# VHH binders against Uracil phosphoribosyltransferase (upp): the designs that were tried, part 17

Target 1, 214 residues: Uracil phosphoribosyltransferase (upp), of Aeropyrum pernix (q9yen3)
Amino acid sequence: MVAAVRVIGGETPLARYVLKVLRDRTTGFPEFRRYVRIAGSILAVYIAGELGWVEEEVETPLGAKAKELAPAGPVYLVGILGASLPMVEGFASMMPEARIALVAARRVEEPGRLKIEVYYSRLPRMFDGPAVVLDPMLATGKTVAEAVRLARDRGASKVVIGSIIASRQGVEYISSLYGDTPIYTLALDPELDENYFIVPGLGDAGDRALGVEP

## First folded at step 4 (VHH)

Design b1 (framework vhh_lunsekimig_d3)
Fold by ESMFold2-Fast, scan of step 4:
Structure b1 (fold): chain B 214 residues (1-214), chain A 117 residues (1-117)
Amino acid sequence: as target 1 above (214 residues)
Amino acid sequence: EVQLVESGGGVVQPGGSLRLSCAASGFTFSDYWLYWYRQAAGIERELIASITSGGSTNYVDSVKGRFTISRDNSENTMYLQMNSLRAEDTGLYYCAKDFYGESSDYWGQGTLVTVSS
């Protein structure tokens, strides 16, 4: 299977500048969070092409008419808590009318087993428009896959994934389940370590973005 | 409670066909995505095919065009039609309600497929 992934770092120097700041171990949490937000805004520029648009006519201050674009209907951002919060804010700053849904998941560790459990969600009863699933780190892909499933089960005809760093393993996992779901990421990194952290990655996005270590 | 029971495996010659079934009970079948996994001796379990609650399907490249996943919500049953079978398709086939790791509470017992002449 050819993975359905678009690596934005190859398309704009600004994405690589953002990655430099986020990957640097010396970057403190306020700067890290600022650049997660900026990454969300960059993703919005590229993901906008996957969303529906309609022409609208507006009158300029000069009394002249101009045709421009507006969203064809509701757009939903589905943020995976916690590190996605500044990313969702960055995306929403580019599209202020976007609706925000949330999914919180945790790893449930059992002898010989690893499981992802969704323990909180704030989702519409029905997605009456496209859903953009946002998670800074697409590591194994399992949490993101669950969010995609929830959106599709509730009627989303179009689901798009946005991340800051994706692993090859995570992209392949998502593509094996949802080959028609586009993945937009600033970077694609080759491997996961034994604790499922992306390498070279940027470490723990939650700890670094939120400034609170559990 | 939640039960997933695979059937339809067997011994088949290369180029042959088999149809696997996964009979489900104990949950609202129509609400869930469903998966087929395969495990051969000495290798890790791999995802082969998926089907959404709405019927959309996806396949790993090695089986695309040869395998077809389907579901019958009225019978609470999922199927995997396997055509043009190859020796490398030999393995234990599992259906799952979802996948959150290599092992989950919702794995079935598995059904063995052996492609041998």
Scores: ipSAE 0.000, ipTM 0.165, lowest interface PAE 15.6, mean pLDDT 83

Design b10 (framework vhh_lunsekimig_d3)
Fold by ESMFold2-Fast, scan of step 4:
Structure b10 (fold): chain B 214 residues (1-214), chain A 118 residues (1-118)
Amino acid sequence: as target 1 above (214 residues)
Amino acid sequence: EVQLVESGGGVVQPGGSLRLSCAASGFTFSDYWLYWYRQAAGIERELIASISSGGDTNYVDSVKGRFTISRDNSENTMYLQMNSLRAEDTGLYYCAKDFYLTGESDYWGQGTLVTVSS
């Protein structure tokens, strides 16, 4: 089975415009980073439906009362370092009360397998609300899966994944481990190349978003 | 009004070939990515192939090297050339101008049935 995936590119032309800018090889790093931030804001609009809300009554400047929604409790954004940084900021600009956690991971190749090593994290002692794991590229799914595991191990009852582009392989990997974890992505691309880049994708999101190539 | 009309399905023997067509109207065809999806009985719809407005193509591993997606912008038509067909390729084939794994889309056509039988 495939995980529950919502492809936002099918729901708003703005998402496809963002994808056009990010996919275009001629887009420079300042504009690329700006549109990664915009993608984060779009994801917030759609992912908000997965978060807890409560009705609150407020008084308008006209002295009239209105019932509207407020967050039911803390919301955590879990950013995968590094290309997720502008994406996290874009999401947080829509929900300024969101708390920010960070995970840095690297791939360690071993004969016959790929292992993910988390070498830095800034996580709450306990997640007392939903966690939104953000990574622009859901390629193999292994780094995102490790972040989902860390959030669940620390008490997150609800975990949602947000990406700009997800691969079919990455979605299948997440589904095999966490079938009830929703994935929101602007695009779903069919394959990975031999270096684990999403095709057609947008290239190296870290290099293009941060303007620094190692 | 957006319309997508699939055709070209049929019954073929294993190892045979079929070419599916998707005739489009109601939008600027040349500006859009286009997709072929497949649905077998009891199985969720899956993306099989895609083609960009510029002609770049992508395939799922199970059909790569056997299927070829193409487009003719002058005719507002997209094609899927299917070679070396296998029993597991049996299903309804849909063309679309949007991504989705869940939910409904008005961009789905009626589909065209491909049956690979021995």
Scores: ipSAE 0.000, ipTM 0.151, lowest interface PAE 14.4, mean pLDDT 83

Design b11 (framework vhh_lunsekimig_d3)
Fold by ESMFold2-Fast, scan of step 4:
Structure b11 (fold): chain B 214 residues (1-214), chain A 118 residues (1-118)
Amino acid sequence: as target 1 above (214 residues)
Amino acid sequence: EVQLVESGGGVVQPGGSLRLSCAASGFTFSDYYLYWYRQAAGIERELIASITSGGSTNYVDSVKGRFTISRDNSENTMYLQMNSLRAEDTGLYYCAKDLWYEGTSDYWGQGTLVTVSS
């Protein structure tokens, strides 16, 4: 098994600066969205190590040969709608050849159970490469777990999760179901409140990133 | 300080059974999710089973239907009942209160060795 979670905030001061801007209650939605995009780009740098690469020899303009890396095959980003949209764009800016899939889900209350219903998806018939599931907030882990299940069911060779803030509960939930699925996050926060918001967190990522409160 | 002590490992023939125990101290046992990890030949540590504070269980596909995780909050002990053992189940079994991170040697418990041999 690979590591369950990697906390990028401990590895680069830029990630902590991004978190400072996103956590600050005074940050307006245009700046919040910008920094969600930046977070996506930072995640791409770190998650790239989980993706398949092949060595290729190229000839430089000087006639000399050099060995460098190229993707081994297709890479899929699976965005959880809605707050993930700027994050997916940030990631894709670092890997323009990445393909984009989308999942929209909602909670359905059932006696004694929290059920997640996927009410829209745009997924390939088969994932012919690795899938990166992106959601800014890994709170309970249930929505992300459903996206991981869908990718695995459709043949994804590897699934990796990227978030901006993950809760301990969400990480534990994912790892209990999919122990071989790495989680990359800028921050790991200790708890959820009664409404399942991550504490200290950054509030409602959808409202703050999209500028529209439903 | 947090302490986790595994026991119950041994040598068993294919198709046999073993019950592992994890005795815990230094934290409020009933409040935490708990985990069993396995380190098999040629493989890094892998999470094989988990149990929530409420008693809900989860398993990796390779052990589902063969292994059962349980907890006794009154005794601060977690168990792993292993049935229909296979050669591939050979390894060092660890219990944990926290998730394992790649590149860290800060892992709870010394582990208990399970050997499935002919």
Scores: ipSAE 0.000, ipTM 0.144, lowest interface PAE 16.4, mean pLDDT 82

Design b12 (framework vhh_lunsekimig_d3)
Fold by ESMFold2-Fast, scan of step 4:
Structure b12 (fold): chain B 214 residues (1-214), chain A 118 residues (1-118)
Amino acid sequence: as target 1 above (214 residues)
Amino acid sequence: EVQLVESGGGVVQPGGSLRLSCAASGFTVSDNWLYWYRQAAGIERELIASIYSGGSTNYVDSVKGRFTISRDNSENTMYLQMNSLRAEDTGLYYCAKDFYSGETYDYWGQGTLVTVSS
């Protein structure tokens, strides 16, 4: 079953408005990129509840004291290159002290299976706090699963996944490997096509967000 | 409790028309994203048509211009009007709703069988 997924599209109309813009085939790449960034900011609002916080006392301009929250320690964003770039920026705009790690991976299609090859990473020697793995599309779940594995292997105290659209298959794959890893997504779509694209989805997030076809 | 019941399948000759119905209970069709899937024998289900809560629609290329998805909010029912049917359209047709926290796409009804044959 799907145990650890929260679908933000069911919780705020703003998430569904963002999805409308991103799914629309007529949306050009500058506006598409802008709304990927906005999606990252929305994810930050919801994922913040999974992160550690401590009370801190501050003095207001009126000379009065107030207790509010601050991060308990370092928080890491792990961006899956390439389409995650504006999404990471959007998330970081809400939490400017977040540290940024990067993973670049590609699908190598072998007869009868999909293989993930990590060809570049910029990761901390050790995660001394929670890690948020960000990828606009959680399709098969294999690339995201590899990033989760890398963060856990390097000591991340908690790993959370953020996506704009997740497939049911990808969520089930992650849950089968990392049942305690929360998944936050704006939408959960039912299926993948033969090329592993999410349907109805939004097409190729990389091409649409970056404006460059490789 | 959420329920979806498909009906309207049957045998039709190539070039014919058929209308499928998906009767919904436990939720409102106008407030949800709804989908029609098709499954040929031995093949995984293929998404063929969608209607979103705002009323916009989407189709896979193979049925675009031939199939029309619609809904009747007063009857809480979704339809798939199928025109110019081809042998390749033969299969079991299922309807499904969008996923929210605590729900899954694991439930599809028995489906409704469409056979295009002469």
Scores: ipSAE 0.000, ipTM 0.137, lowest interface PAE 16.0, mean pLDDT 82

Design b13 (framework vhh_lunsekimig_d3)
Fold by ESMFold2-Fast, scan of step 4:
Parts: structure tokens; C-alpha cells; sequence
Structure b13 (fold): chain B 214 residues (1-214), chain A 119 residues (1-119)
């Protein structure tokens, strides 16, 4: 059931340093936002391996020829608003030609219940390339699953998920619904609490990244 | 006490249909996301379908177009309509109000109902 998750915290000390800053309860919102951006850039380095590339020959300033790689076609980032905004910017800074799509969802919280409502999206009429769905927290997986569905419905050739922290439940949920969708995350945490927050997690990513508490 | 009681399983030929029911008590049914899981002999339990409190549904690719999950909040009951059944659909079907966890933290499972698809 959990066949396609890559935990980047096990692959580079930089990812663990980013996690240390984001998890620390004393980190204020300006530094939190900064490190969400850095996490996005790290994710781009690793997710690049899932994207299409072609060899291109270039001429160096010395008049010599070199063969290197370029994107095979359009790449779309699908940001889940709001905490994903600095993450999307961090990713896009590594791949400036990436196109940006947006999905806005809200948590409708009632005693003992969590519901996800999608109330806005800005998506291409058709994805003519791969889509990377970005959300800092893959908790229950429901919001991310909806974004994956929207990208697939509009023809995305491949969908990849990027998060900063994923729960084991969220990864299982996504893998059981979309087994061929790779999940890249800096950390994989074991539990959700009664309010569907990832534990140990980093708290509310939206409040901490945006500096505005509703 | 939370209770989930599955029913509707049985033996059916390939291509047949079955409707499973999950009767719930001990919690505010309308407030929770609900799930159907399946377990074949020697295989881990897998999430097959989910329905949120507003009625939005999700399915694994292997059952899309064949299975339909629904809920009736007035009856505190969830259903799974299974059409075009295949031998691979054989297994115990469980309903749950909480996600399956690798640690076993949530134990709000029903007893299961056996579905056997055989010639």
C-alpha cells in the first residue's frame, strides 16, 4: 500500500536542518516562512528526477560544445493555498519556467470532525505536461488527493506530490487511491492527533507561514 | 461505545453484484468521514473507498466505475454497492470511521463481512 514515498530527511542533512527550524516552537513566522521556501527548493532538486528531460548541445564562451539537459516540455506546480505559497516560490526559483496553478481549500472544523471544502482553483484547461502538487502538510491526504484528481481529470501526463511533513495515514491514503503517484516529503511522521494535526509535526503550517491567525 | 456492524456479504459468481451495509452507533455519524477497507487472505488491509461528511467520495483505481459508496445520515448507515465483481474482489470487507494506521492506534473496526467471488 505504501510503495511510492521518498523521505528526503534520510538523504541530506540540509533537509533535517530545515525540519529542525520548522518544528521548533520558538521559530517566528518570518523565519518559518523563509525555511518553507528553502524546503520548496530542496524538493525541486529531488523531484526533478521525476520530470522529463532532453539532451541539448550548447556552445560555451570558449567556442567548445557541451551536452546538457533541458526540460522536455511544460511543468506545472499546483500549490494548495495558503501555506504552500512560499514553498511554490522556492520550487519555482529552481525551475523559473514552471507554470503555477492554484487550489484553495478550507478546513470546515466542527466538534469531532474535519471536512475539506475546495472553494477556488486556477488550473490550466489541459495539463500538457507533468504536475507537481505542493502542500507543506500531508495530514489526512484528502486535500492533496482532490488536487491530484483535478490534475488527472485535466490530462496531466504524470502527477508527483511534494510535502514538508507527511503522516503515515496520509501516505497510505494517497497510495491506495493513486498508487502510481510518487510522494516526496522531508519527513514522515507516525500519527495524527484528534484534530487531524500531524504529530510530532510542526503545528499549523498556515498560521506559522503566513503570520495571520484566523 | 462505538460500534460498526457490516452485513451483505455472500458468495457470488463473477460479474455478479452485492450491496454491503455498515450500521453505526455510539458517535455522531453525520460528523465523520467513513471508509470501506478490504482484506484478502495473506494481504494487508487496503482502503477501497471513502466518503466525507458532505458526501464526496473517493475510490482506488481497481474498483472505480464498479463500486459505489454512499451514506444515509438519517439511518446512521453507510453502503457499498459492488457491481461487476471479479475473483480478485474476494475478501473480508470492513467499515471504519477512522483511518487505518500502521501502529494500530485506531481500532474502530467492524467485524467484517465476507465476500467470495467464485465459479
Amino acid sequence: as target 1 above (214 residues)
Amino acid sequence: EVQLVESGGGVVQPGGSLRLSCAASGFTFSDYWLYWYRQAAGIERELIASIDSGGSTNYVDSVKGRFTISRDNSENTMYLQMNSLRAEDTGLYYCAKDFYEYTGSYDYWGQGTLVTVSS
Scores: ipSAE 0.000, ipTM 0.156, lowest interface PAE 15.8, mean pLDDT 82

Design b14 (framework vhh_enristomig)
Fold by ESMFold2-Fast, scan of step 4:
Formats: C-alpha cells, sequence, structure tokens
Structure b14 (fold): chain B 214 residues (1-214), chain A 117 residues (1-117)
C-alpha cells in the first residue's frame, strides 16, 4: 500500500470556489477566515468516508422505521495552531461530537535541516478512535508529520490528514514516513519558494486567517 | 528538451483491456508527477490519473477500479493499464508532465483508444 492523496478541487465546484476566494490577494481577513471555515466543512464531508460508522435504526415522526449511520466511536480533530482554528471549527460544525486536540509547533534552527519542536499540545492520553490532523497548508509536511507521529504513538486507530493546499514536496514527505496515511486537500500545488511558502498557494494562511501578523 | 511519447492505443471491444505506455526524455523523470489525460472528439481534455514521484496514485472517479497507473523510473516510462473498457473511454490519451494537478506544463502527441461496440 502507498500513501493516497485526494484532491477535492477536482470533485466539486464548491471547493474551487473556496480556493478562488482564499487565493485572491484582495480577499480581506474576515472573508478569508470565513472561507477557511467553509473549507473545513467541505473536508468533513469527504473525510467522513475514512471514519468508522455503524448502522442504527430510527423511528421517523410518521412512526416508520429507517436504518441510517452513526459514528462507531470517538473521532478526534487535531488542529495545528494557529490558522487551523477556523478550519477545525468548520469541520466540527459538521460533526459536533468530534473531540478537539491541539498541537503548537515551531521550526528550530539546525545545520542542514528543519527540526520541528512541539512547545504546546492538548492531546488525549490515548486516542480511542481515529484522528484527523488539520492544517490549512501542507508545505514541507514536517509539522503535520510530527502531529501524525504523536497521534500514532498514542494509539490512534487511523490517522487522516486534511489541508486546504498541499505541496508536492509535503505529500512526498508524508508518504515517505507514513505511506498509508491518506491526505485530503482542496488543492495540490507544485512548488515551494525559498521561504517554504506554497506556490501559487495563498500566501501566509496564519496572517490572513487570524488578521494578526507577529 | 522535454519529450513525451505515448503508445499502446488501438481498437478494442467493450470489456476489453489495453496497456498504454509513455516514454519520457529531456528531464529527470523520477523527480516529477506524471499524469494521464484524455480527450474525446468535441470534448474538453479530462484528467484521468496521476502518479507522484514517490509512487502514490490518484484517479478520476470515472476510471477508479478499472485503470491502474504505474511508473518505471529506470526506464523513464509511465503506464496505464486499462480494464473493463467502455464506449465512453474512447478518446485520445495524453501523457503529461504536471505543473499543476489540473494543468500540465507539457504533454505528448497522444495515442488513440477506440472502444467499438
Amino acid sequence: as target 1 above (214 residues)
Amino acid sequence: EVQLLESGGGEVQPGGSLRLSCAASGFTFSDYWISWYRQAPGKQREWVSTITSGGSTNYAESVKGRFTISRDNAKNTLYLQMSSLRAEDTAVYYCAKDFYWETSDYWGQGTLVTVKP
């Protein structure tokens, strides 16, 4: 088995509309944040197929019975702080029972490589169900890979990645470490620039989603 | 100079199989994502399948379970194994060096696949 990347932009015009708004440099931060939230909701629709479900019988107001699906167990969203916050909110609006975990990471200088340091996390002691790692930008893949590692180390039954834009390099990096971890993304972009921004991308997702530049 | 040469097309009956090949030259094949596209007469080009430099694969919904994309980096060759062919699969098939998943920065001359009832 090899890692799978699913590009949602090719499957629904709504995803491409969201990408248009997010990529457009004239989009202000309130509208940018709104569409990051919408992207999270779209990702939930597609990622739901990777999660566990069980058939349950319900009675309609007419007294008739129908069989439908319910979650088989706990589902965890793992948000990479900071731009993922509206994305997590959008996902959770579609699955209100989802539990929310958080990871904050930074790049640390090391000769010849990028090292990721997790300086804050709110994670369950053990994942008793699947984990969905959410980050709007899968650039180098290193921060997302660290979140995947943490979820797997704590027993996540399955790990899925959701992004708004992924780079080819980021997908290859994840695939090299976690070959069977599926990646769902609205867009797949070809390049990173010298500062590790995705090109054509959407710029700095944190600055644009949060409206605050550090 | 980038060059992509498709081959393996032909006439086949519904339910049949064909294997398409794309021979690449003029670039480091192993470094790139390579895709198959197709174009039926009078229609727009449609993405069919992509394989990444690392070997991960993705397919258009219309061909999932029927087509298999693969690559041989030692031979600089891309393949598309087509099974359970349908009339709607009739098209010229193009190998493309992808710049973007939806757009390619170069593609070849194409190879014709005709599914005759």
Scores: ipSAE 0.000, ipTM 0.134, lowest interface PAE 16.6, mean pLDDT 84

Design b15 (framework vhh_enristomig)
Fold by ESMFold2-Fast, scan of step 4:
Structure b15 (fold): chain B 214 residues (1-214), chain A 117 residues (1-117)
Amino acid sequence: as target 1 above (214 residues)
Amino acid sequence: EVQLLESGGGEVQPGGSLRLSCAASGFTFSDYYISWYRQAPGKQREWVSTISSGGSTNYAESVKGRFTISRDNAKNTLYLQMSSLRAEDTAVYYCAKDFYLESSDYWGQGTLVTVKP
């Protein structure tokens, strides 16, 4: 089986610099949050190629005509709460007309399995365009998979996933369910620990991005 | 508190027209997708149409070309213009806000549409 994923850390040194800051245990929450935001903006540059565009003719201040691109229709960002908030804002800063949807989910303990419960959402009943699911950490893939399912069930024309760090296991999980869903991530890390944290990873993205430990 | 109040239903002959309204309060109406659903006797609730915050619209295949969804953000009101009505359109029509998908049942009392031959 081949897991389809695009690892941006291999494509620009800026992504690896962002990863250095986020992985460093000595980085405080204000800098961590800033670099999560920057990661979102970098993801927008690469994910833009997956979105629909149309040529549009504009007139410059000199009275000359030029053909450039504009979005073909609405684009939705689906943020997985909580650590995704700066990431969503970073993405939206590059595409300010993007619409924002939110999903809050938790793990429910069941014998022999992880179950994901969505306990809060702000979602359109129908997506009238592509959806970009954003979560800094693609660990087991189960929360992201649920968000992808919700977007697809509501008619999203295309679903794309953006993360800062993905585990190999999480990518394989998503690919097994949604082989046509592109995954863009700054880094692909090899393993999860016994508490389902990505290793080497960056620790708890929510605690570090928001400055509040629940 | 979120409130959605449907009105405009009634009895109509096949081929007739009706305009439904949904008055919304308790949230920033212009920021949300708002949808129409219907439930016929003995059947499950069925999606009919959705309008986005930006005005983009979608319709169930069974109503395409016959129904038009619209919104008036200044009045916090959603509309459904129904034309070429069929007996199969007989149902209670509900409007819904996307914010409370699984955690709340924020449906109004609905408005009954009856298409009599």
Scores: ipSAE 0.000, ipTM 0.123, lowest interface PAE 17.6, mean pLDDT 83

Design b16 (framework vhh_7w1s_2)
Fold by ESMFold2-Fast, scan of step 4:
Structure b16 (fold): chain B 214 residues (1-214), chain A 115 residues (1-115)
Amino acid sequence: as target 1 above (214 residues)
Amino acid sequence: QLQLVESGGGLVQAGGSMRLSCAASGFTFSDYMGWHRQAPGKQRELVAKIYSGSTAYDDSVKGRFTISRDNTKNTVYLQMNSLKVEDTAVYYCAKDFYWESTDYWGQGTQVTVSS
């Protein structure tokens, strides 16, 4: 199965500059958070093509008419807590009418297995438009996959994933479950380490973006 | 469908050795495999893991247990030496174990170490 993955780092030097700042071990948390926000804005520019648009006529200050585009309907951003917060803000700054939903998840034991449990969410009863699932790091893909499932189960007309760095394993996992779900990422990295961090990656996105080590 | 099948386990005296095997069949996206154990009345805990030749162990088993993988098979082994009564547990094979994800688990194999 061919994954629907668009690697933005191959399309604009600005994405690679953002990656340089985020990957650099010497970048402090305020600057790291700023560039997570900028990455969210860049993702909005590229993901906008997936969201549906309608032509609308406006009158300019000169009294002339012009035809331009507006969103066809509601758009939802689904942020996976915690490091996605500045990324969601960056995306929403480009599309201020986007609605914001949130998901927080943890690993829970069951007899014979461990599973992902969503222990907090703020989701619409029904998605009456497309959903963009945002997580800076698409590592194993399993938390993102759960967010995609929740959006689809609640009627999202289309689901798109945005990340800053995706692993090959995470992309393959999503593609095996949701081959029709586009993945937009600034970088695609080859592997995970023994603690399931993306390599070369950028380390712990939550610690670096939020400045709080739990 | 991914399936994990453990083999080995049973009764052994303290100071003895035992080898567990876990065969994975079906589609896999990663090379992560490992062993967890659950003692009566306790939470399931990671014992050893392997990813592309890199290994890691819980402090309680370092120097006594060795995890290995057959490069031509999706089979992982746990060689347990110098067994202690405290090693008594049900041992579970896992694949794609990641703290925020659903892991694929085997049915478990009982290891009982007598004094």
Scores: ipSAE 0.000, ipTM 0.131, lowest interface PAE 17.3, mean pLDDT 83

Design b17 (framework vhh_7mjh_2)
Fold by ESMFold2-Fast, scan of step 4:
Structure b17 (fold): chain B 214 residues (1-214), chain A 118 residues (1-118)
Amino acid sequence: as target 1 above (214 residues)
Amino acid sequence: EVQLVESGGGLVQPGGSLRLSCAASGFTFSDYWMSWVRQAPGKGLEWIGRIYTSGSTSYNPSLKSLVTISRDNSKNTLYLQMNSLRAEDTATYYCAKDFYGETSFDYWGQGTTVTVSS
């Protein structure tokens, strides 16, 4: 189980600029949310290569013919609530025909263990196309792994993960369970602290993106 | 690739102390949580405790007063100090690369056997 991770921060200065704004402790929630949306749009550009496409001929306003690409079928975005919401919107702005599914999960801490419980989902009866699982933070990988499992259980033959920051450990966890699932992330950070936060990371993405602390 | 090698086991008298070592290679040791796990003859696996990258520790409440876990990142080595050993501490001891409190650990060592007997 080799990690199938692509780190976009190594491929464009724009990704590193987005990371600078999101990592900066002085960035307020409105600008943080804006840049989470921008990160979603950047991820769409890179993840598009994993999605199915067909060649189609179109006629331009000049009456000339051109061959271009169109989606081969339905594409699903699976947002992990809550911090993924602006990220999903950013992705969908690049592919407005994408369908949106949602998964809400919570951490249930037990002595010596971190358990993930899905308490709400809005998923299609069947995924008749690829699924892109979106979560700004791929920390332990457990929440994302559960979303991947749900998509696969409902027929998704192709699942791709998009994050803003992934931990090396979270990538390894996903790869150990789903070695064929590509992971796209703006940054790959080296560690998790004892509270499961990615370091250096960007702190709590939910609090910072949504502007409400429950 | 990833390799974990336990050492320091052997025969020890009841009430004695013993320090186990685990030499790690093939990964950036300082970036990972590490755990100790044991298995007594004919019994299931029992998690002993973990050490975080910060050096903080978390122990099985049943074992907390009897063991201490430490690490030396400069030597890529994990330690388990055991005091006041009893016959029920007889087990094979494993170090494991910890995948954040999961019951399944990423990689396990080969194990080192501790026998508490007169």
Scores: ipSAE 0.000, ipTM 0.306, lowest interface PAE 11.0, mean pLDDT 86

Design b18 (framework vhh_7pa5_2)
Fold by ESMFold2-Fast, scan of step 4:
Structure b18 (fold): chain B 214 residues (1-214), chain A 119 residues (1-119)
Amino acid sequence: as target 1 above (214 residues)
Amino acid sequence: QVQLVESGGGMVQPGGSLRLSCAASGFTFSDYWMSWVRRAPGKGPEWVSTISGSGGSTSYADSVKGRFTISRDNAKNTLYLQMNSLKPEDTALYYCAKDFYTEGSFDYWGQGTQVTVSS
């Protein structure tokens, strides 16, 4: 079995327009951040199909009844700090009742390998609904995989991954560990460079989204 | 339009070898990851192998690891699959594919090439 991967850039011109702005080296950080937020909103439209819904009857201002959908229960967004922040906000703007959890991780140099350390998290004691793990860049997949593990260990009924750009290596890594976890991404790029940046990618998403270079 | 033309299939005995080729046109070949996908009689499609645009990264299904090798020649816009130690269960129609991991749909445009492994 192979995990499902949905490349939204193939489904709407709006996703490719967002990618054009984010990939362009001349795009300044305020516009970059705005388009990361827009990418989060687009992801919400597509990922909504993975979430649980129930029919509810509402009364319109005219006194008439209508049957529409509402979330079946709590939905959690799990943002990978830092560049995911505007992406999480964009997603939440489409689903205002979504709850926000956070994971912060860093790369630790080890001989012959890249190790990921989670040094901060703000997670519910139990996920009493689905979790959407959001990271603009699914590069090696290791940070996202750790967030998926944390959500599953705490009872998430379903875990879905959203990114702006995923590498094939990162998708394959996630699929090897979590074959039942859907991945939604605006673009699927072919390579990582020697520093684990996605190529052609968009450079350093954190620096470009937050406007602060350490 | 995107065109993918597979070739190199045939009949072979168990333990034999075949080399499949896929001639690609209508897109910038070196910009895309490419995959081989097969469909056995009466079964759904099964992913076999993937290679990055530069050729620097490859991956394989567990059923073919150690026996099959994927490669590409970007100057010739051609994808290859070297198949060694063939088994009867490798009998299938083989397709080359672009955008393999999109929604479980295989963006392949060719007729496929038939591989039959029989004694």
Scores: ipSAE 0.000, ipTM 0.147, lowest interface PAE 15.8, mean pLDDT 83

Design b2 (framework vhh_lunsekimig_d3)
Fold by ESMFold2-Fast, scan of step 4:
Structure b2 (fold): chain B 214 residues (1-214), chain A 117 residues (1-117)
Amino acid sequence: as target 1 above (214 residues)
Amino acid sequence: EVQLVESGGGVVQPGGSLRLSCAASGFTFSEYYLYWYRQAAGIERELIASIYSGGDTNYVDSVKGRFTISRDNSENTMYLQMNSLRAEDTGLYYCAKDFYWETSDYWGQGTLVTVSS
């Protein structure tokens, strides 16, 4: 079964413009990074609907009263290092009160399976609000699934995933483990290649966003 | 004036139970996330449980399944039901309306919980 996924490319032409720049092989790393940041900001607009809000009355400069919304409490962004960094910053620029947590993970080859190892994390002692897991590429879903697990293990009652491109395989993997976890992505692409890159995708998001190839 | 008053602490044997209360006044209680922290001498104050305005709850792993946080918005009171208490649960328990204890403007006096045989 396909997880609860919202494809933002179908909702706004701005998302498709961002995808055009990020998918274009001729886009250099400074412009690529800029548009990863913009993608994070767009995701914040849509994911905000999943977060807790409280109605507050404010007084305008004219002395009149208006009822508007404020965050009900802390919101956590969980960035998967490295390509997520500009995406996290883009999201946080729309919600300056958001707290930032980090997870670094690597793929470890084992006979008959792909294992994910988390080798660094900076997480709150407890998530006392919703957690938004951010990774530009939801490929196999395994790294994102580990971040979701860590957030839930530390008390997060609500976890939302944000990506720039998700594969159908990755969405199905998340759905099989965490069927009630919403996935927001600018694009949903059909396939992975033999190296687990999303096709048509945008190539290696880390290399292209950070400008450093390991 | 904003006030948070903790009560319900005491001395219990391992495996015992206690119910802590936090009586709040001076702010719109129902609109805030609320927190329980604990601190032992020489140890950094740690967040153990939270409850947000809609009633959903969060716990650190060490207390999950043993402690239950709840709120009564009509009485402006938050509770912490503590079951299966362990020696490591000993400490001063605080309620707060702010996530980061270092930045909180409103702390109560705390209530002491001692788990000993």
Scores: ipSAE 0.000, ipTM 0.125, lowest interface PAE 17.8, mean pLDDT 83

